# VH-VL binders against q7z443r523to685, part 13

Target 1, 163 residues: q7z443r523to685
Amino acid sequence: TSLNMSTHQLTITVNVTSLEKSLIVSIDPDSPLLMTLYLGFQYQPNCTHFHLNITLPKDKVWQKDEEYTWVLNPEHLQHGIGTYYITAVLSERQEGAQQTPSLVSVITAVTQCYYWEIHNQTWSSAGCQVGPQSTILRTQCLCNHLTFFASDFFVVPRTVNVE
Short names: E, the ipSAE of ESMFold2; O, the ipSAE of OpenDDE; V2, 0.75 times the mean of E and O plus 0.25 times the DockQ between their complexes.

## First folded at step 6 (VH-VL)

Design Vb3 (framework fv_levilimab; at its last look DockQ between E and O 0.61; V2 from the best seeds 0.00; counts 0 for: pae E 2.4 > 2)
Fold by ESMFold2, look of step 6:
Structure Vb3 (fold): chain C 163 residues (1-163), chain A 120 residues (1-120), chain B 111 residues (1-111)
Amino acid sequence: as target 1 above (163 residues)
Amino acid sequence: QVQLVQSGGGLVQPGGSLRLSCAASGFTFSSYYMSWVRQAPGKGLEWVSGIYSGGSTHYGDSVKGRFTISRDNAKNTVYLQLNSLRAEDTAMYYCARDIFGGYEDYFDYWGQGTLVTVSS
Amino acid sequence: DIQLTQSPSSVSVSVGERVTIDCKSSQSVLYSSKNYLNWYQQKPGQAPQLLIYWASTRESGVPDRFSGSGSGTDFTLTISSLQAEDAAVYYCQQYYSIPYTFGQGTKLEIK
């Protein structure tokens, strides 16, 4: 969905149902927006009360689709299965504060890397993790072995509130 | 108003080292992504390296492990350290800036270029 | 790495004529409704100058006769009414993924 971000804040609500999968949060603004995201488990976070934050767009990427993507691995979601809140706050720059209404789209998804375990003839995640270059377009799998591997990818429901 | 003034070029032997400098003025240097782009004599343009405002770096494949980009925000200067130079590194080296904050997608201002010649 | 291939390698045309320069990318440079492809002009002995960004947006101060078009992998720079000062080498450049790459250039000469 596309949302008008003419205020300084929006809140994304996502239900996490697995502690083994990574959560991908993708924000797609129609114009460059500087923002800070705050993560909270079972509460709405703000700039002074949060578990984890990130500034978007990221300051080191290899490809453009990484700039507005937050990869939350199981260690980032260690607070439990349940409702996570993400508050996105527009950051103004000293030279060019953007006051014009902008449209943003939000997509949330979960993904996990697997490899084919030859000995047991089954898929396993041991020794593989979802990497930081992952986006809604692709999953980066970082494995400590060289074998046949794959990933899953599921778009998950979320709600977004604009204030 | 925006100026990028380069220095540090010259003639050097294969295997040698050289440090290029690019002094910036007329803008808030610490907020910009800076890159080096080179052009071998009679050839096209090749992106060499870039550095984010926060100090994160990227390198082209042909120079990775041999060149080091750095910046000094107090001096409004970006540097390119050229090590283990080869004949194929002979080129005009340009510094270039990206738009404020490194969030735009092009090089809008370029330095005058400095020539590096690698010859024995 | 994304390879950019320009055509033609050179062209010689008269003032007032229309010129097109093509740039083909080895993979798509489209993301989030933007094409991360730029065009630069370089005159002899000078640094390159930005003409077009996001495939079709003119940089400030660039004359209206320059236009860019295309999407995904195929892009075109058009000069609709050539002027004498337009003699230069033109480069396309992708800003989609590291390493950022340039086309090999197209030399435009005035007859």
Scores: ipSAE 0.393, ipTM 0.756, lowest interface PAE 2.4, mean pLDDT 84
Fold by OpenDDE, look of step 6:
Structure Vb3 (fold): chain C 163 residues (1-163), chain A 120 residues (1-120), chain B 111 residues (1-111)
Amino acid sequence: as target 1 above (163 residues)
Amino acid sequence: QVQLVQSGGGLVQPGGSLRLSCAASGFTFSSYYMSWVRQAPGKGLEWVSGIYSGGSTHYGDSVKGRFTISRDNAKNTVYLQLNSLRAEDTAMYYCARDIFGGYEDYFDYWGQGTLVTVSS
Amino acid sequence: DIQLTQSPSSVSVSVGERVTIDCKSSQSVLYSSKNYLNWYQQKPGQAPQLLIYWASTRESGVPDRFSGSGSGTDFTLTISSLQAEDAAVYYCQQYYSIPYTFGQGTKLEIK
């Protein structure tokens, strides 16, 4: 899904139905863009009222596809099951950057890391979390044991409002 | 105009230390990622280290734990501290301006180079 | 780490001739419709200079005879009509992942 950036901010609405999974937010502008994302639970956040924020693109990352990705772990979503709002506010252009992007694609997904627990014959996420280098294309799993086997990945329906 | 002027370097014994400096002018230094790239005599280019204005640092595997990149934005200068030098560290060291803007990533300006020779 | 392999390692060509240098990456350097692959020129006794970025965009001041092409893992630098001043070593370089890496270089000599 692509959005025409006619304003200086956009709002992403995500319904979180599990507190055990991580939320991946990927923003893909058609040209370099500096922005700050604000997270709110059951309210639309702004620069003065939010639970958490991040500035994108991230500093030099290990891989380019991480630069405009925000990984929200369960601890970041501790406010509960319900509707989360992410307000992205555009900042001034970085020096050397090209033209202001006209299109922005937003993808939201939930994921978790699992391993097969042989004794209980079930998939478990115990001791594992989604790492900050995760993207829409790959899940980084950080576990305190060496028994990781798989991850799930689901695109979450969203609504985007441009204000 | 953009300029990168390097200093430091020289001859040092194995296990020794050197500090390289790169003074920048002609642009907003604090807005750019700065890198060091080295070139052994008669060899190719090797990225050594980089630093963002926010303090994030990165290193090539061959220099991790031995080299330290830093910057002073007030002085428009990036530094490379070379410790525990080895013979294989002998090279021309270049500082370079790295365009940081998401999709734009390249070294568009380079210093003149500083020769580091590690020899007993 | 992403490995870049250039071919040929060296080539001697006459003035006016077409030159092609290839660069292959061990993995794709394509993201969001941009290839994070750059080309540099290094003349004897000088620092490298940027020629091409995003695989195909010429840096300001670079002559039109230089062009870059390719996508994903396969890239090519082309000099349509070689000039005497083009004698240099050419490097491809990826910015897709850290550590940033260079090809081994291609030495271009003038016959």
Scores: ipSAE 0.374, ipTM 0.810, lowest interface PAE 1.5, mean pLDDT 90
ESMFold2 (binder alone), look of step 6: mean pLDDT 91; pTM 0.932

Design Vb4 (framework fv_levilimab; at its last look DockQ between E and O 0.04; V2 from the best seeds 0.00; counts 0 for: pae E 12.3 > 2, placed apart)
Fold by OpenDDE, look of step 6:
Structure Vb4 (fold): chain C 163 residues (1-163), chain A 120 residues (1-120), chain B 111 residues (1-111)
Amino acid sequence: as target 1 above (163 residues)
Amino acid sequence: QVQLVQSGGGLVQPGGSLRLSCAASGFTFSSYGMSWVRQAPGKGLEWVSGIYSGGSTHYGDSVKGRFTISRDNAKNTVYLQLNSLRAEDTAMYYCARDIFGGYEDYFDYWGQGTLVTVSS
Amino acid sequence: DIQLTQSPSSVSVSVGERVTIDCKSSQSVLYSSKNYLNWYQQKPGQAPQLLIYWASTRESGVPDRFSGSGSGTDFTLTISSLQAEDAAVYYCQQYYDIPYTFGQGTKLEIK
């Protein structure tokens, strides 16, 4: 789960098997780092070719553990079921950061928000979305209705390549 | 303007090899993916291979293990190495530019085609 | 692999007439309100040209008489008023999954 990085980039490979769940990517560096993540479907993205990108740490967070978390909702994973690649490019070290190499822990998980549908006596995800403040430790559920809510959480196997 | 100019191809015996080239101009080549699509004489279109800007490659099942797609961004050129050629590989081969606008992935520009004939 | 089946395989139509070409997918190519289907036109002796992407968006430079419709597994290319220069083979193509696949083509001839 931990990876030693030089001043290069890393690639996270994730197999997405559901189009209804959100993907949570957590990158936990041993010291503050500035990095940009690029998302690609069935290809390794770079700074000029990607579906989406995000810069970490996030500027505004509710809690510290959100800083290096990327939440990818179904609308962000529109290319379909298959292999997604995330390239993390290290920009620079923040103040107080250790010198290279850096230890980085990567965790990927899928999750969804559910509510109890009393009429059908089943769990439903209708009208619910995983919020951007979600982390590996907690799921933020954003729903357009009020009811009893729950979430599932599964760690997704990934491959991390260091370049 | 965007241009794709192909070269290579020709007549080759079964088991032989050819290398196709597609030279691009009029756009930032390194930012785009490229694909090869072939068409047997009098037949339909078949996607053969694709390469993204990041270098990742994909192949149709019929050519896996025999064909290799590559690119040289310094030369604005995409290549298709054809090895272990078979009679059924006889076709007009087209290179095409892949459009990537987030989730868009279609072929908006095509080369003029290169004929590959595999025959004894 | 996703199979695309076009119908008809060939058709002969007079200038000015309406033409419809269907494309059926073995599985849905719809995701997040996007249909991963394109249409191409190939005139005799030429390379294919993009007509429609995302099932219904017309490529720049394509005449208004061309339109794409459908969703999920059923798609249609329509030429509202056929012109002589529209004689060609038309292909649907999916990019929902690798390998990308084409329909078998529809040959459109002018009467």
Scores: ipSAE 0.007, ipTM 0.591, lowest interface PAE 9.8, mean pLDDT 87
Fold by ESMFold2, look of step 6:
Structure Vb4 (fold): chain C 163 residues (1-163), chain A 120 residues (1-120), chain B 111 residues (1-111)
Amino acid sequence: as target 1 above (163 residues)
Amino acid sequence: QVQLVQSGGGLVQPGGSLRLSCAASGFTFSSYGMSWVRQAPGKGLEWVSGIYSGGSTHYGDSVKGRFTISRDNAKNTVYLQLNSLRAEDTAMYYCARDIFGGYEDYFDYWGQGTLVTVSS
Amino acid sequence: DIQLTQSPSSVSVSVGERVTIDCKSSQSVLYSSKNYLNWYQQKPGQAPQLLIYWASTRESGVPDRFSGSGSGTDFTLTISSLQAEDAAVYYCQQYYDIPYTFGQGTKLEIK
């Protein structure tokens, strides 16, 4: 959905129902925006109280759609199943000047990498991890073995509040 | 009001070194990337180097291995160390703010320029 | 690396006229519906100033007479009603891949 980010803060809530899948948070701005995202488990985070943060757009991306994508692996989500809050704080675009309204679209999804375990004739995620180059358009799978791979992708419900 | 004030530069012999400075004010320096762009006399613009808000650095092919970009967030200053200078490095050097860090360079504010002349 | 070629190299036109400046990229700079191309204006004795980003979005404070268009490899800067203060050199710049590159420039003179 498209949200007006004329305020300096946006709060995203996501219910995490599995600790085996990675959470993909994608932001699609209509103009270049510098922002910091803060992650909280069962509380609304801010710049001084959070579990993890990231600055978007990211440094050292391989493709443009990675710039506004936060990949949260199961190790990042080990606080539990439940409601995670993400506070996005917009950096000052023009110092000492009028700010123009900006619109962003927010997409949240979960994904997991699998490989075909030939011996057991089943799909397994063992030895595979969703990589940092993943986006809502593709999943990077980093595995410690070479075999046939697949991934799932499910857009999850989330609530977005403007502060 | 955003300002980028440059210093350093001057006349140097081939093989010599200089350090250029760009002091920023009027914005949260640590949240922005910074780049250096040069313009040889009577010529067009050439991107030289960039440093992102996260600290990663990148260089143009003609300067890689000879130039080093760095930043001091406590002083709101970006630096360009010019080593092993050649006559072809003679140019006006501009620093520029990169409002959209990471993979993109988006130069919305520029310094006044600092002339570097490399001549025997 | 990506080469940008501007045309014309120079142009002399009267106030009030329409001017177009083309920029052709050796590779597409389109990704995920966004074109990673900027336009800059450089007046004599001054540093360049950002005019257009993402091919068609005007920077704040840029008059409506400036517009950008195009996609992929072919881009155009248009000045719909030229003013005397628009005399400058105009550059396109791609930020799709490192090294970032500029076009060779187009000198716009008022006659």
Scores: ipSAE 0.005, ipTM 0.552, lowest interface PAE 12.3, mean pLDDT 81
ESMFold2 (binder alone), look of step 6: mean pLDDT 92; pTM 0.939

Design Vb5 (framework fv_levilimab; at its last look DockQ between E and O 0.54; V2 from the best seeds 0.00; counts 0 for: pae E 2.3 > 2)
Fold by ESMFold2, look of step 6:
Structure Vb5 (fold): chain C 163 residues (1-163), chain A 120 residues (1-120), chain B 111 residues (1-111)
Amino acid sequence: as target 1 above (163 residues)
Amino acid sequence: QVQLVQSGGGLVQPGGSLRLSCAASGFTFSSYGMSWVRQAPGKGLEWVSGIRSGGSTHYGDSVKGRFTISRDNAKNTVYLQLNSLRAEDTAMYYCARDIFGGYEDYFDYWGQGTLVTVSS
Amino acid sequence: DIQLTQSPSSVSVSVGERVTIDCKSSQSVLYSSKNYLNWYQQKPGQAPQLLIYWASTRESGVPDRFSGSGSGTDFTLTISSLQAEDAAVYYCQQYYSIPYTFGQGTKLEIK
């Protein structure tokens, strides 16, 4: 799912159906772009009205798959089950003012970390969190105990609008 | 006309310290990342450290904890502080411009090199 | 760490001939349809100079006789019609993950 992004911004719409899973948003341009993402619940956010923001590429990363990935944990999604909007706004200070369109690939997914609770013979998420280095390729699990770990990963539907 | 002019090298004993400087001109310095790459005599290239326009720093395994990269955007200058130097640190040190604020990590312009010799 | 291995280690070729230099990566450097691999040229007594980024994109001002190809783990730099000024050491470099690493170099000589 590639999009031609030659304008000021785009909007990603995603339905959140669980308050226990983390949302992974990956926005991978084919040419380097600086952008700011704004999160809104049931409204389209902008730079002056939003719940949460992030700048991409992330400053503190170690691999390319981390640079354009936003990890939204349940605490970030506290507004409820329903439609979330993400507005991505391009930076004006990109090198050399190259004003050519860029193709952008958008993937959204949900994930949750689990450990095997031996006493109850079941998977539990207690003491485990999805970490900030998670991407569409891997889930970072941060747990306060040493047991068998696993994660789930589900690509979820979203819509993308270019303005 | 992009220029990177280096200074600060020299001879130092093991365990000593040295500070390298790289002065930039001909571009908007604050919009680019900067890196240090070294080359031991007769050997290949080794990436040493980088600093992004957002301020984050990264280090190669061989220098982590001993070297510190920093920048002064008012002076258009990047620095590499070399501490606890070892004989293995003997090399030509190059500064290099890293495009897209240092998030893409390909080096389009390089300084002339500064020799660091660590010897007793 | 991602290791890059170049071949050959050196080559001696006449002006006007085609030269091919290979770079093999210990891990894939491909992500989202982009290969995070560069090529540099270093002439004697000089700093390295960028030739190719994203495996196949020529840097501005680089002659079109230089081309890059390959994907994933196997990459090639080609000089289609060698000129005398192309005598240098050539390095590949990955920028997929920190620490960034270089190949061992390939020395190109004019015979």
Scores: ipSAE 0.460, ipTM 0.774, lowest interface PAE 2.0, mean pLDDT 85
Fold by OpenDDE, look of step 7:
Structure Vb5 (fold): chain C 163 residues (1-163), chain A 120 residues (1-120), chain B 111 residues (1-111)
Amino acid sequence: as target 1 above (163 residues)
Amino acid sequence: QVQLVQSGGGLVQPGGSLRLSCAASGFTFSSYGMSWVRQAPGKGLEWVSGIRSGGSTHYGDSVKGRFTISRDNAKNTVYLQLNSLRAEDTAMYYCARDIFGGYEDYFDYWGQGTLVTVSS
Amino acid sequence: DIQLTQSPSSVSVSVGERVTIDCKSSQSVLYSSKNYLNWYQQKPGQAPQLLIYWASTRESGVPDRFSGSGSGTDFTLTISSLQAEDAAVYYCQQYYSIPYTFGQGTKLEIK
């Protein structure tokens, strides 16, 4: 879904139904934008009231699709099951790529890393975490043990409000 | 106009060190990433290292742990510290401007090159 | 790492002829409708110069006879009518993934 950015702020609403999975938020602007994302639980966050924030694009990335991707692990979503709000505040366009109006596409997904636990004959996520380099195209699994790993991936419906 | 002027190359023995400099002008240096690309004699181009405008650094596998890229925005200069030099590091080293985090990610301007020769 | 393979490695062509150089990537370099693939020209004794960026956009000052095409993993640099001054080594380069990588180069000689 593409949005026409007529303002400097948008809000993403995501219903989180699991505390064991990571939330992947991908924002794809049509041109380079500097933005700060604020996370809130059961409230719309702003620059002065939020649980967590991040500035995009990420400075430390290995692939381009990581630049505007926010990985929220369970510890970031520890506030509970329910509605999370992400407010993206646009700062400025990066040099060399100024287009008006701006289009922004937002995709949200949940994912987790699993391994086959032989003793219990079940898939387990114990000791595994979705890495910060994860995107909507790939899941990075960081585990404190060595075994065969797998991941799930589900696109989560979201609402984007431009204000 | 954009200019990149390099210095700091030369002949060094294996295990030695060199520091390359690339002085930039004609643009807002702090807003751009910079990279080093090298070319061994008669060979192709190899990306060596890059530093983003935000300061994050990346390295090719062949130079990790030995080379260090840094920048001084006040001096509009990017550096490449070459330590533990090996014969295979012999190359012409180019600095180049790139736009990390932007949508115009290419090496649009290049320095004149600095020759590094590692030999006993 | 993303490997770029150019073909041919070398070619000799007469002035006025059409030249095509291919570049294949080991994985897609397409993201957000942009191909992170660039072409450079390096003449003897000189630093490389940017020719094409985003796979198909000519850098300012680059003659119209140069064009880039392709998407995903397959790219082509085309010189519609070769000129004597086009003798050089051409490189494709991906900017999608660290480490940034170049093709092995294509040496273009004039017959």
Scores: ipSAE 0.629, ipTM 0.863, lowest interface PAE 0.8, mean pLDDT 91
ESMFold2 (binder alone), look of step 6: mean pLDDT 91; pTM 0.938
OpenDDE, look of step 6: ipSAE 0.594; ipTM 0.854
ESMFold2, look of step 7: ipSAE 0.409; ipTM 0.761
ESMFold2 (binder alone), look of step 7: mean pLDDT 92; pTM 0.941

Design Vb6 (framework fv_levilimab; at its last look DockQ between E and O 0.66; V2 from the best seeds 0.00; counts 0 for: pae E 2.3 > 2)
Fold by ESMFold2, look of step 6:
Structure Vb6 (fold): chain C 163 residues (1-163), chain A 120 residues (1-120), chain B 111 residues (1-111)
Amino acid sequence: as target 1 above (163 residues)
Amino acid sequence: QVQLVQSGGGLVQPGGSLRLSCAASGFTFSSYGMSWVRQAPGKGLEWVSGIYSGGSTHYGDSVKGRFTISRDNAKNTVYLQLNSLRAEDTAMYYCARDIFGGYEDYFDYWGQGTLVTVSS
Amino acid sequence: DIQLTQSPSSVSVSVGERVTIDCKSSQSVLYSSKNYLNWYQQKPGQAPQLLIYWASTRESGVPDRFSGSGSGTDFTLTISSLQAEDAAVYYCQQYYSIPWTFGQGTKLEIK
């Protein structure tokens, strides 16, 4: 999943098969890079045409594994089941960043939070949401219940094109 | 070359306030994060607060709610407002430059230090 | 939070000798092939100065006699051929998890 990236842009494609799970997108360079990600459903987005964007690295992080992680909850993916495109536009103007090509690791995964419903003795996702501190290493569950919690986690296929 | 020139220290009573300043030169200030690190007399280093190039702030637990970091990019200056000072806040306060907009907290340049003494 | 423990707490050695300072982290500071561990030198009466970042990368202008090694939880700063001006307190520092923390320091004296 690591990729040498000296160009200005890359495109990640991922097929979303469930609108109940959150999508975790990790774009982690081996040297510091500033980037903006744009999300598109069934089209390649750019800086003027997209559904949602984010800048990485994030500035409200607990640990280093959160900095280059985009958490896309079901509300962010309500455009449909199918192919989502993520265009990552890299910035080279960050002072103190290296000008040499950086290797970038791209991992995509889906995850969902559940709580144990005592009545039915079964797992339910009602009232639980995947939180913004989630990464490919762990899932943050934010629930409005004080019960037992669990999550699933699956790495999913994606394609990365460097431009 | 990079310079960080500090000012604003001094003696203050418990519960008092003080504002520390750190004037930067020799680099594009708006592209870097800044942090404050303190050192109590005869003790080690403690990270106090940081500010990203974009203005977001964060604080160590011992100072959260009492200290405020800010920056003025037009004046190339970072500030630390010290409120509700306690005796344990007595230290040499250093400003330091954070690389990569503040996302890499290895402090490559430091100011000369400003002494804050909190004593009744 | 991550605690950093340095050893030895102090050392006295002669010019030209090799010095090793260890830093042990209570948790791994390794993520995505990088160790978020730095080393600083603080000479008497001066501000700290960055020596090493990412565990083993020497800051510009730092003499080759300083080197860093280690990964995960165990790190070492080595001074290969000690000079008189190296008398200082040395600190390791992590920035893997907030709050960023420093080791307690290792005082290096010249005999």
Scores: ipSAE 0.454, ipTM 0.789, lowest interface PAE 2.3, mean pLDDT 86
Fold by OpenDDE, look of step 6:
Structure Vb6 (fold): chain C 163 residues (1-163), chain A 120 residues (1-120), chain B 111 residues (1-111)
Amino acid sequence: as target 1 above (163 residues)
Amino acid sequence: QVQLVQSGGGLVQPGGSLRLSCAASGFTFSSYGMSWVRQAPGKGLEWVSGIYSGGSTHYGDSVKGRFTISRDNAKNTVYLQLNSLRAEDTAMYYCARDIFGGYEDYFDYWGQGTLVTVSS
Amino acid sequence: DIQLTQSPSSVSVSVGERVTIDCKSSQSVLYSSKNYLNWYQQKPGQAPQLLIYWASTRESGVPDRFSGSGSGTDFTLTISSLQAEDAAVYYCQQYYSIPWTFGQGTKLEIK
């Protein structure tokens, strides 16, 4: 889903139904943009009222597809199951960037890292978390043990409002 | 116009240290990333280090733990501290303007280069 | 790390002739419809200069005879009609992942 940015603010609405999975938010602009994302639970956040914030593009990445990706782990979503709101406030374009129309694609997904627990013959997420370098294309799994790992990945429905 | 003027470098013994400087002008320095790229005599280009406008740094594997990139936005200058120098560090070192934080990442302006020679 | 391999390593061509230099990456450098691949020209005794970015966009001031093409893992720099002043070493460079890497270079000489 793509959105033509005619204003300097957008709101992403995501229903979180699990406290054990991580939420991946990908905001893909057609040209370099500076923005700050604010997270709120059961309310629309702003620059003065939020639970967590991040500035995109990330200041340090290993691959380009990480620049506009926000990984929210369970500890960031500790407020409970329900509707989370992410308000993205656009700042000025980076100097030197091409002045193209502002088209933004937003993708939200949930994921978790699992390993095969031999004793119980089941998949477990114990000791594993989704790493900050995860994107909608790949899941980074950080575990405190060594075993056979896997991950699930689900695109979650969202609503994007432009204000 | 955009200008990058380098200084520092010279001859140093193995294990020694040098500090390179790159003074920028003609653009909003604080809005751009900067990188150092080196070229051994008769060889190709090797990216050494980069610093984002926000201050985050990256290094090539060959220089990690020995080199340090930094910037002073008040002076419009980027630095490269070279420690524990080795013979293989002998090269022409270039500073370059690097557009970070988007899809338009490239080295569009380069300094004139500074020669670093590590020899006994 | 992403390795870039250029071909040929060296070439000698007469003025007015067409020249193509290839660059192959060990993995795709394509993301969001943009290729994070750049081309540089380095003339003898000078610092490198940017020619092409995003694989195909010509830098301001670069002559029209220079063009870049390709996507994913395979890229080509083309000089449609070689001029004497084009004698130089050409490098491709990826900016998709850290560490940023260069090809080994292609030395272009004028016959």
Scores: ipSAE 0.131, ipTM 0.723, lowest interface PAE 2.0, mean pLDDT 89
ESMFold2 (binder alone), look of step 6: mean pLDDT 92; pTM 0.939

